# VHH binders against q9p7q7r1507to1629, part 9

Target 1, 123 residues: q9p7q7r1507to1629
Amino acid sequence: SVLLAEDNIINIKVISRYLERIGVKFKVTMDGLQCVEEWKREKPNFYSLILMDLQMPVMDGYQACNEIRKYELENDYPKVPIVALSANALPHVVLSCKDSGFDSYLAKPITLQHLSLIISGIL
Key: E = the ipSAE of ESMFold2; O = the ipSAE of OpenDDE; V2 = 0.75 times the mean of E and O plus 0.25 times the DockQ between their complexes.

## First folded at step 3 (VHH)

Design u1 (framework vhh_7z1x_3)
Fold by ESMFold2-Fast, scan of step 3:
Structure u1 (fold): chain B 123 residues (1-123), chain A 120 residues (1-120)
Amino acid sequence: as target 1 above (123 residues)
Amino acid sequence: QVQLVETGGGLVQPGGSLRLSCTASGFTFSDYAMNWVRQAPGKGLEWLSGISGSGGSTSYADSVKGRFTISRDNAKNTLYLQMNSLQPDDTAVYFCAKDIWEGSYTFDYWGQGTQVTVSS
């Protein structure tokens, strides 16, 4: 199953349609805190992939990624793949996501093509 | 500056074989992991295979494991995909892509693609 953290309703609708077309089950959360809480609530490996918007209210994607990584280390959980979603596609920003604990990156606007590429590589 | 050019696509019958090539220029080829990605008609992109800069490590999507082999010749700046036991659903445009970082599935450069059609 895929967990999506995204606060923009238009982006939620677009990405949700893409996930439906790809044929994966998913759940939507609307900020980083909701995402962390939902991921912790389920069994280990219930979510096989997290799509994480970098810019969200309450808790941003960097903070959410950091919380998940800390929880994994503290509880000896398997590392869940986390893909950053961002409007900035410059290489040095992409590399900073790697250093922050993300496994991959998707530039906005998200396309079906690039989303399916990430999912096929990870799942 | 950076350029990737795919060749070797074409029409082949089911069960046949085909070898794709990708020639790279504008960067130190041996320093970067390279990948093959395809897009079937009306579908999204699918990552197929990756190879480390040295050629010492390879990885494959489950859909092609055992049928496709990725390799590289760093002296010739060329990436290869040997495709065996081709099926009609292997019909797609095939792209080579350069990693931004190893295992990221994020690419900073791609070729224009080469068409592979599997039909009888």
Scores: ipSAE 0.014, ipTM 0.359, lowest interface PAE 7.1, mean pLDDT 86

Design u10 (framework vhh_7z1x_3)
Fold by ESMFold2-Fast, scan of step 3:
Structure u10 (fold): chain B 123 residues (1-123), chain A 119 residues (1-119)
Amino acid sequence: as target 1 above (123 residues)
Amino acid sequence: QVQLVETGGGLVQPGGSLRLSCTASGFTFSDYAMNWVRQAPGKGLEWLSGISGSGGSTSYADSVKGRFTISRDNAKNTLYLQMNSLQPDDTAVYFCAKDIYGSYTFDYWGQGTQVTVSS
């Protein structure tokens, strides 16, 4: 199952359509805090992938990713793949994502084909 | 360690063609999706194209769709980008990038290869 964190309604609609076409089960959360709490609520390995927008209210994607990584370390959880969703593909942003614990990134605008390639590599 | 080496760049006239190569080492090439990205002078990174580990699925940015073709030769650990109908706006440094999951690493970048489209 895929967990999506994204605050933009149009992006939610587009990505959800893509996930439906790919044929994976998923859940949507609308900020980083909702994402962290939803992931913590479920058993380890319930979500096999998190798609995480970098720019969200309440808790951004960097903060959310860091909280998940801390929780995994503290509780001996397996590391869940977390893919950053970014409007900014400059090298320093990609490196900042790496430093925050992300496994990969997808540049916006997100396409069905690129999302399919990421998911096929993980699932 | 993972290494990616891009070659095939150069100077080409508008309307011309170039074929870029990226030779990979340090990982099981066929297990990972590969991408081409570029950076034009004074601009950020632009994703251009991706291909699945098996080569069964490809994707393209709208700016290059119909002009560029991505392919791979898993026996040679090599990724290709065939670029046709080149335009001055295609002038950039071109990089290949490896998709990674579950390892706390991002796409690996090679040194890049310069493509200049002008007289």
Scores: ipSAE 0.000, ipTM 0.164, lowest interface PAE 12.4, mean pLDDT 80

Design u11 (framework vhh_7z1x_3)
Fold by ESMFold2-Fast, scan of step 3:
Structure u11 (fold): chain B 123 residues (1-123), chain A 121 residues (1-121)
Amino acid sequence: as target 1 above (123 residues)
Amino acid sequence: QVQLVETGGGLVQPGGSLRLSCTASGFTFSDYAMNWVRQAPGKGLEWLSGISGSGGSTSYADSVKGRFTISRDNAKNTLYLQMNSLQPDDTAVYFCARHIYPGTTYSFDYWGQGTQVTVSS
């Protein structure tokens, strides 16, 4: 199952449609805090992949990723793959995603082809 | 034209304090959430803190929670970051960044040029 953190309703609709066409089960959360809380509520390995928008107003993707990695270390959880979703970012933001605890990134606008490729590589 | 200008950076010793300011022009300041983001040498961007347009809601990264305080003065079109208990790891260029209004594509759409903060003995 895929967990999506994205605060823009149009982006949610587009990505949700793509996930449906790919044929994976998923849940949507609307900010980084909701994402962290939802991931913690489920058992380890319930979510196989997190798609995380970098730019969210309450808790951004960097902070959410950091909290998940900290929780994994403290509770001996397996490392969940987290893919950053980046829009209108400075070039070095994309380059730094690996250093911030992300496993990969997707540039906006997200396409069905690129999302399919990342899911095939991880799931 | 939208402009964001950061000031207040400088050299401080560990345990010291600085207050950063970001002066905004070219838009209705109170309509937008504002954020502080930093970049340490050779590292990527790290989000630090955000504040709603009204100033009624704030959020902080765990690395700065309890040490930094974000605030804004909408009458002066100015965003602030009060930084206390500074550590060498806080050495970075600090940027003020604007979010676009809800209901469109969301991102940091405007950035200032940054202000350098160096924490060193």
Scores: ipSAE 0.000, ipTM 0.105, lowest interface PAE 16.0, mean pLDDT 79

Design u12 (framework vhh_7z1x_3)
Fold by ESMFold2-Fast, scan of step 3:
Structure u12 (fold): chain B 123 residues (1-123), chain A 122 residues (1-122)
Amino acid sequence: as target 1 above (123 residues)
Amino acid sequence: QVQLVETGGGLVQPGGSLRLSCTASGFTFSDYAMNWVRQAPGKGLEWLSGISGSGGSTSYADSVKGRFTISRDNAKNTLYLQMNSLQPDDTAVYFCARGVWDSGYTYEFDYWGQGTQVTVSS
């Protein structure tokens, strides 16, 4: 199951359509805090992948990723793959994502091809 | 045959402005994020700014944020960098570069222009 954190309704619709075509189960959350709390609520390995927008209200993607990584270390949880989603498909942002604990990165606009490749590489 | 050609560099006084252009050919320009990168004398490469294929998203390094503006004209296959409030430490060769994802899920630059020299001096 995939957990999506994204606050833009158009991006939610596009990504959800792609996940449906790929044939994976998923849940949508609208900010980083909702994402962290939903992930914590479920048992380890319930979500196999988190797709996380970098720019969200309440808690951004960098903060959310850091909270998940901290919780994993403190509670001896397996490391869940987290893929950053960003409007800024740029090396500076990609390097920042790597340093923040993200496993990979997807540039907006998200394409079915790129999402499929990432999911196949992780799942 | 992918080609990127930068123009617009030159000598400018501190506090001055320059506009760089990068003309692209050999690929569908609007499908690719484009970037500006510079290399100062005796220094490594520094990424400055990028713009998505559609032009809907831009990003800037802290060193240039508020002074430089990236833009593109997809009908002309041209990338621009408007540089304002130039300082002596902006002296560098400026490159445009095409951004791509490789099979390892890493972002890289697969094609670069030849570079254009910008010198900020009195």
Scores: ipSAE 0.000, ipTM 0.160, lowest interface PAE 12.6, mean pLDDT 83

Design u13 (framework vhh_7xy4_2; at its last look DockQ between E and O 0.06; V2 from the best seeds 0.00; counts 0 for: pae O 12.0 > 2, placed apart)
Fold by OpenDDE, look of step 4:
Structure u13 (fold): chain B 123 residues (1-123), chain A 120 residues (1-120)
Amino acid sequence: as target 1 above (123 residues)
Amino acid sequence: QLQLVESGGGLVQPGGSLRLSCAASGFTFSDYAMAWVRQPHGKGLEYIATISGSGGSTYYSDSVKGRFTISRDNAKNTLYLQMNSLKPEDTAMYYCAKDIWEGSYTFDYKGQGTQVTVSS
């Protein structure tokens, strides 16, 4: 299963359509806090991938990713792949993603082919 | 016309090394992130690594992290994949792919591929 954290309804619709076409089950959360809470609620390895938008209300993607990584370490959880969804591919943003614990990033706009390649390498 | 031409594949023993190259043309190479993907026989495409347009940032799949290095020479419009400590499970057709860059609506495109076979 894939966990999508995205607050923009248009992006949710587009990404959801892509995920459906790829044939993976997924759940949508609307901010980083919801994402973290949903991930914590399920068993380890329940989610095989988290797609995390960087800019979200309440809790942004950087914070959410960091929280997940901390929780994984504290609880000896397997590391879940987390891919940043970024509307900004500037070098400092990419570095910030890495520093926050992201495994990879996808620059927006996201295409089906690009997403498929990432998912195929993870799932 | 966009073109990606991979080279450098071949037969190598386990533990060996190969360096793949990808010659890019038909677009402004430095404006786009590039990726390597591979497809084992009978399996789907697998993501391997991505490098930003400037080359300042890289990402790797867990399966190759620590063994493979993605790099680029923007002056030569060339993408590279240094593969060390090769394993039989690395056997696959390897493709370079034009990745998505910020602000640009582009579709994934990959080359014809170069075969890598790791066998004793």
Scores: ipSAE 0.000, ipTM 0.239, lowest interface PAE 12.0, mean pLDDT 88
Fold by ESMFold2-Fast, scan of step 3:
Structure u13 (fold): chain B 123 residues (1-123), chain A 120 residues (1-120)
Amino acid sequence: as target 1 above (123 residues)
Amino acid sequence: QLQLVESGGGLVQPGGSLRLSCAASGFTFSDYAMAWVRQPHGKGLEYIATISGSGGSTYYSDSVKGRFTISRDNAKNTLYLQMNSLKPEDTAMYYCAKDIWEGSYTFDYKGQGTQVTVSS
């Protein structure tokens, strides 16, 4: 029940292997728009966590997060945890993700250890 | 006004033990993951151990696994690193690091550190 939004095929392969090792079910989407539409297609609690790359074509992670939060507010949906994925781990960027509606952040390159800690803290 | 103060370093012979402490203030300690990171003189940083805010999860680099133990006392706002079976390659400045935002697992190591020297 993890939804992954990531446009880089190498990152998709690595994260998918980690999620499989952790033992969670997941679905991959290739941009923010696909992620938003996939999340909307399912029932409110189908996905328990979204892993969202900040930099994607068509709709970036900030725009996707904003659309999900807006949809939750307008439809009285429970807030789904959204974790930002980014190569930029500077303190101001990490803090700005919180202000943008994200629940947490993972710096790239993603490690199995960090992903496991985030998932155990959220799920 | 966040403060992280490391202590407990020193000179020790190979095979010896040391316990490092980090006194934290200026934030709600139990909400944040903590890490120990080290830097040998003239080398890059290595994150050697991490611990979740509750202390329920820990992770270690392969170089220290089985020899070092990270722990925390949330009532005392203190992070610990128990170092056993010390080797010359463990010689480094050791810093404690706080997660920048709760659950982000990105760390800031803003202390002066404590020097560990393993030599005969």
Scores: ipSAE 0.051, ipTM 0.458, lowest interface PAE 5.2, mean pLDDT 86
Fold by ESMFold2, look of step 4:
Structure u13 (fold): chain B 123 residues (1-123), chain A 120 residues (1-120)
Amino acid sequence: as target 1 above (123 residues)
Amino acid sequence: QLQLVESGGGLVQPGGSLRLSCAASGFTFSDYAMAWVRQPHGKGLEYIATISGSGGSTYYSDSVKGRFTISRDNAKNTLYLQMNSLKPEDTAMYYCAKDIWEGSYTFDYKGQGTQVTVSS
């Protein structure tokens, strides 16, 4: 299953349609805290991929990614693939994502082709 | 300094074949997924084939599946695209693209490209 963390309703609808066309099961959360709590609620490896918007209310994507990585280290859990969703591909954003523990990066606007490529490389 | 140099393009008749090469330097080649992308004149980029760092996984767009084969030689730091059964609609500038960082599967292209022209 895929876990989507995105607070923009239009982006949620677009990405959800793409995931359906790709044929993967997914769940949506609307902020970083909900994302971390939902991921912790399930067994390790239940979610095989997290799509995580960088800017969200309550807890942003960088914070959420850091929390997940810390929890994995503390509990000796396998590392879940986390893909950052961002409005741009500026070099400092890409570097910040890598430093925060993200595995991949998708620049908005997200296309079915790019999402499919990322998923095929991970799943 | 990262460098990707594409070669092997040219003029070919419909039904013909070409093999493109991409010489890579400035990074640990085997750690990164690679892709071929193409840009027909005046149109956007099309991602046509990808290959994992090890070479164990490949993906092809529907427009080229069955006709093109992506491969890599990690000992020579070289990416390849074997193009068979070429059609006029395959006419485009072809670029080699590298994964932005290890395992990200977000590709960037830096080369000058190599022109493939398919006409009778």
Scores: ipSAE 0.011, ipTM 0.293, lowest interface PAE 9.2, mean pLDDT 83
ESMFold2 (binder alone), look of step 4: mean pLDDT 85; pTM 0.862

Design u14 (framework vhh_8ghr_2)
Fold by ESMFold2-Fast, scan of step 3:
Structure u14 (fold): chain B 123 residues (1-123), chain A 121 residues (1-121)
Amino acid sequence: as target 1 above (123 residues)
Amino acid sequence: EVQLVESGGGLVQPGGSLRLSCAASGFTFSDSYAIGWVRRAPGKGEELVARISPSGGSTSYADSVKGRFTISADISKNTAYLQMNSLRVEDTAVYYCARDIYEGSYTFDYWGQGTLVTVSS
């Protein structure tokens, strides 16, 4: 199961449609805090992948990723793959994502092909 | 599990040469993935140095390294290389090998651990 954190309703609709076509189960959260809380609520391997928008209200994607990684380390949880979603695909953003604990990066606009390739490499 | 393992970094004098290797496992270079080399120097911006298409037929380079660096891939060995010639002090950086989801975007989904290249006298 995939956990999506994204605050833009149009992006939610597009990505949800792609996940449906790929054939994976998923849950949507609308900010980083909701994503962290939903992930913590479930068992360690319930979500196989988190798709995380970098810019969200309340808690952004960088902070959410850091909270998840910290929780995993403190509780000896398996590391869940987290893929950053960003409007900016410049090298410095990609490297910042890696340094922040993200496993991968997808540039917006997200395409079905790119999402499928990442999911097939992780799941 | 997808894994990229870099090797070949080290200390070299200005004007010298080094060849970096990136051994891939868990996928093949023919599977629609491009390979990129990205470097980051302390206190400097990150830079995509070189990129090679999945078939190995198309390459691109940053202006700062064009004519000095050559990227290549050996599909049978599932290994990408960065041949670095005429090295300069400003080439000092950690060099990362990364898998790029081909289709004209720079979407790196897996990264190696990085290898340090130091160019000094």
Scores: ipSAE 0.012, ipTM 0.263, lowest interface PAE 8.9, mean pLDDT 82

Design u2 (framework vhh_7z1x_3)
Fold by ESMFold2-Fast, scan of step 3:
Structure u2 (fold): chain B 123 residues (1-123), chain A 120 residues (1-120)
Amino acid sequence: as target 1 above (123 residues)
Amino acid sequence: QVQLVETGGGLVQPGGSLRLSCTASGFTFSDYAMNWVRQAPGKGLEWLSGISGSGGSTSYADSVKGRFTISRDNAKNTLYLQMNSLQPDDTAVYFCAKDIYSGTYTFDYWGQGTQVTVSS
């Protein structure tokens, strides 16, 4: 199952439609804190992929990713793939996401083709 | 499993040269664009260069353009970075990275890296 963290209603609708088209089960959370709490609530490996918007209220994607990585290390959890969703498509932003614990990055606007390629490579 | 192993780093004086290699396994090497990235002490990752699956297209960051040359040998599943006119600022751990899809600048399956130190 895929866990989506995204605060923009239009982006949620678009990405949800793509995930349905790809044929994967998913859950939506609307900020980084909700995402961290939902992921912690489930058993290890329940979510096989997290799609994480970088800019969200309450807790942003960088903070959420860091909290998940810290929790994994402290509790001997397997490392879940986390893909950053970002408005900036510059190489240094992609590499900064890697430094922050992300496994990969997708530039907005998210396309069905790019999302499908990420999911087929991870799932 | 997908693996990337970087080798060829070492200590070199300013103005010197090194050639880095990255050996790939676990995927069809010629189907994917490959990249070199580095991380200098106390800094974030910096993308340096990319090469298409066929080797027909290359690109370079401004900081290394004219000094570094990326190449690949698809028969050997090996990526190379020829580094000339090395400067102290080139001191970093160098990584190779596989593109998920060409043109997206998204990377999966990074190796442990190889250390390059440029000092007099």
Scores: ipSAE 0.000, ipTM 0.162, lowest interface PAE 13.1, mean pLDDT 80

Design u3 (framework vhh_7z1x_3)
Fold by ESMFold2-Fast, scan of step 3:
Structure u3 (fold): chain B 123 residues (1-123), chain A 120 residues (1-120)
Amino acid sequence: as target 1 above (123 residues)
Amino acid sequence: QVQLVETGGGLVQPGGSLRLSCTASGFTFSDYAMNWVRQAPGKGLEWLSGISGSGGSTSYADSVKGRFTISRDNAKNTLYLQMNSLQPDDTAVYFCAKDITEGSYYFDYWGQGTQVTVSS
């Protein structure tokens, strides 16, 4: 199953539709803090992938990714794949994401084809 | 077996020009967007420019826009970066990077890099 963190209702609707078409189970959270808390609440194998918007209120995607990576180290958890989602499709953002603990990146607007390729490569 | 090999780096004086090349093998070159990325001494990676598989679309970082030109020759499986008006802060290792899919900006393969030094 996939955990989605995204604060924009239109993006949530589009990505959710794509995940349904790909045939994966998923849960939506609307900020980084909700995402971190939801991931911690479940067992390590419950979520196989996190799709993480970089720009969210309360806790942004960079902060959320850092909290998850810190928690994994402190509790001897396996590293969950985290894919960054960004409205800024600039490659320096991609490189910053890799340095910040993300496994991959997708540019908005997200397409079914791009999402399918990332999911098939990770799951 | 995907392979990317950069050439063309070297020492150049401020205001000078260099052309970098990246030769690709192991994949259908024209199907993928290609990018140039650099890393200056003591700094992180910086994206510079991207070009679509067909060569019909290009994009540039603000720091190099107007000075650098990206191009490709799909018949030769080669990517180019023409660098003009070089400045000391352009000193870096320059990498060629392959995109997974058009517009994803996820780089699945990188070259070894070529050193560019801008100094008098």
Scores: ipSAE 0.000, ipTM 0.175, lowest interface PAE 12.2, mean pLDDT 82

Design u4 (framework vhh_7z1x_3; at its last look DockQ between E and O 0.11; V2 from the best seeds 0.00; counts 0 for: pae E 10.0 > 2, placed apart)
Fold by ESMFold2-Fast, scan of step 3:
Structure u4 (fold): chain B 123 residues (1-123), chain A 120 residues (1-120)
Amino acid sequence: as target 1 above (123 residues)
Amino acid sequence: QVQLVETGGGLVQPGGSLRLSCTASGFTFSDYAMNWVRQAPGKGLEWLSGISGSGGSTSYADSVKGRFTISRDNAKNTLYLQMNSLQPDDTAVYFCAKDLWEGTYVFDYWGQGTQVTVSS
């Protein structure tokens, strides 16, 4: 199952259609805090992958990723793969995601092919 | 001063073969995954194949699996794409692309491309 955190309704609709086409089950959350809370509610391994927009209200993707990684360490949870979603593909931004605890990065605009490749590489 | 230079494109007949080469300079070649990407006339970019820095792992798009083979020679800083059983739909500009972060398909440097035309 995939957990999506994305605050833009058009991006939500596009990514949701792609996930349906790929054939994976998923849940949508609209900010980083909702994403963290939803992931914590479920048992370990319920979500096999988190797709995390970097720029969201309330809690951004960097903060959400950090909270998930801290919770995993504190509770001896398995590390869930988290993929950063961003329009900013400048090298320093992409590499800062790696340093922040993300497992991968997917550039916007997101295409079905790129999403499928990232998912198959992780799952 | 990073440079990627593709060679080996040209005109071939359906069923023919071509070998593309990409020569890299300005970075430690063996530290980075390398990729082949193409763009057909009037279409978007299509990722075709990737190879890890060591050459130990390769991946292919379904459209080319079984027909194309990616390889690299780290001593020569060269990436290769062996293309067999070429079809008219393989007509495209073929690009060599350097991975920024392995496994993300985010590329920080691209070659200028080499034209492959499959026609009788």
Scores: ipSAE 0.151, ipTM 0.516, lowest interface PAE 3.9, mean pLDDT 89
Fold by ESMFold2, look of step 15:
Structure u4 (fold): chain B 123 residues (1-123), chain A 120 residues (1-120)
Amino acid sequence: as target 1 above (123 residues)
Amino acid sequence: QVQLVETGGGLVQPGGSLRLSCTASGFTFSDYAMNWVRQAPGKGLEWLSGISGSGGSTSYADSVKGRFTISRDNAKNTLYLQMNSLQPDDTAVYFCAKDLWEGTYVFDYWGQGTQVTVSS
């Protein structure tokens, strides 16, 4: 029930291994547009968490998050937890994540410990 | 100016208890997760415990689970750490740390620390 949006194959492999070790079901999408379309395709609450890379082709993570929040507001849907994945820890990037509607932020490389904590807090 | 001030450190005998406080100012305390971190002599930093902004969710490192209790009083802008069954290995400088936002473990502000010494 986790939706991963990540375009880097090495990061996909690492994060997928962590999700498997934690024992959660997940699906991978490789750009922001695919992420938004896959999330819309399923019923509300099907995905309990979205892990969203900020830099992706076609539609970046900021745009994708904004589209999801807009869709939720327009359809009176519950707010899905969205966690930003970023290689950049500059203060303006983390503030932009909050302003775009992300619930949390994780710096790459993602650790099993931090991923486990986020998932435990949601599930 | 964001300020975090730890108090309550001191000398305690093995098996004893101590309560640390961290008074916060310069930000909306209830909006942020808070953490306790320690540094033993000659060692690196060790995360001990965290608490959500509301106080509704807590977490602990295995090394202190069952002995230490984190809490907060948002009306007083104060974070607490109750430490029981203290042993010499708990000797360290104890810091409170403000999380940038919930679940990140990126601490943007730290206190000055308070010394805890466990010795007979």
Scores: ipSAE 0.005, ipTM 0.193, lowest interface PAE 10.0, mean pLDDT 83
Fold by OpenDDE, look of step 15:
Structure u4 (fold): chain B 123 residues (1-123), chain A 120 residues (1-120)
Amino acid sequence: as target 1 above (123 residues)
Amino acid sequence: QVQLVETGGGLVQPGGSLRLSCTASGFTFSDYAMNWVRQAPGKGLEWLSGISGSGGSTSYADSVKGRFTISRDNAKNTLYLQMNSLQPDDTAVYFCAKDLWEGTYVFDYWGQGTQVTVSS
């Protein structure tokens, strides 16, 4: 299963359509706190991938990623792949993602074909 | 330290061709799939093509299929992108991107990019 954290309705619709066409199960959360809570609610390895927008209300993607990594370490959980989604590809954003524990960085928009390759490689 | 350096960009007329190169260092090149992505002004990153570590498998976005060809020379630690039938919409900065691990197409490193401008 894939966990999507995104607060923009248009982006949610686009990415959801892609995931549906790929044929993977997924759940959508609309901020970083909901994402972390949903991830914690399920057993380890329930989610095989987290797609996380960096800019969200309540809790942003950087904070959410950091919380997940911290929880993984504290509970000896396997590391879940987390991919940052961003509107830009500026170097300082990429560095910030690495510092927060992201495994990869993708700039929007994401194509169906690209997402399909990512999902097929991870799941 | 992983380094990726793109070269081969430039100005070309519509219908023209370019061949991009990407020289890799700081990791075992043949162990990782490699990709080409681009970013046009005011747009996000667009994935164009990927090639497996061995070079035995390739993939293309619909936007470039039939026009672009990805290849690699593992002995030279070099990735290539042959671009034919270039169009104005192909104008962008082109980057080579390394997969996080083989087959994932999740990128952990990319170069500084090379500018490609298609204009009459």
Scores: ipSAE 0.020, ipTM 0.346, lowest interface PAE 6.2, mean pLDDT 88
ESMFold2, look of step 4: ipSAE 0.000; ipTM 0.221
ESMFold2 (binder alone), look of step 4: mean pLDDT 87; pTM 0.874
OpenDDE, look of step 4: ipSAE 0.018; ipTM 0.322
ESMFold2 (binder alone), look of step 15: mean pLDDT 87; pTM 0.872

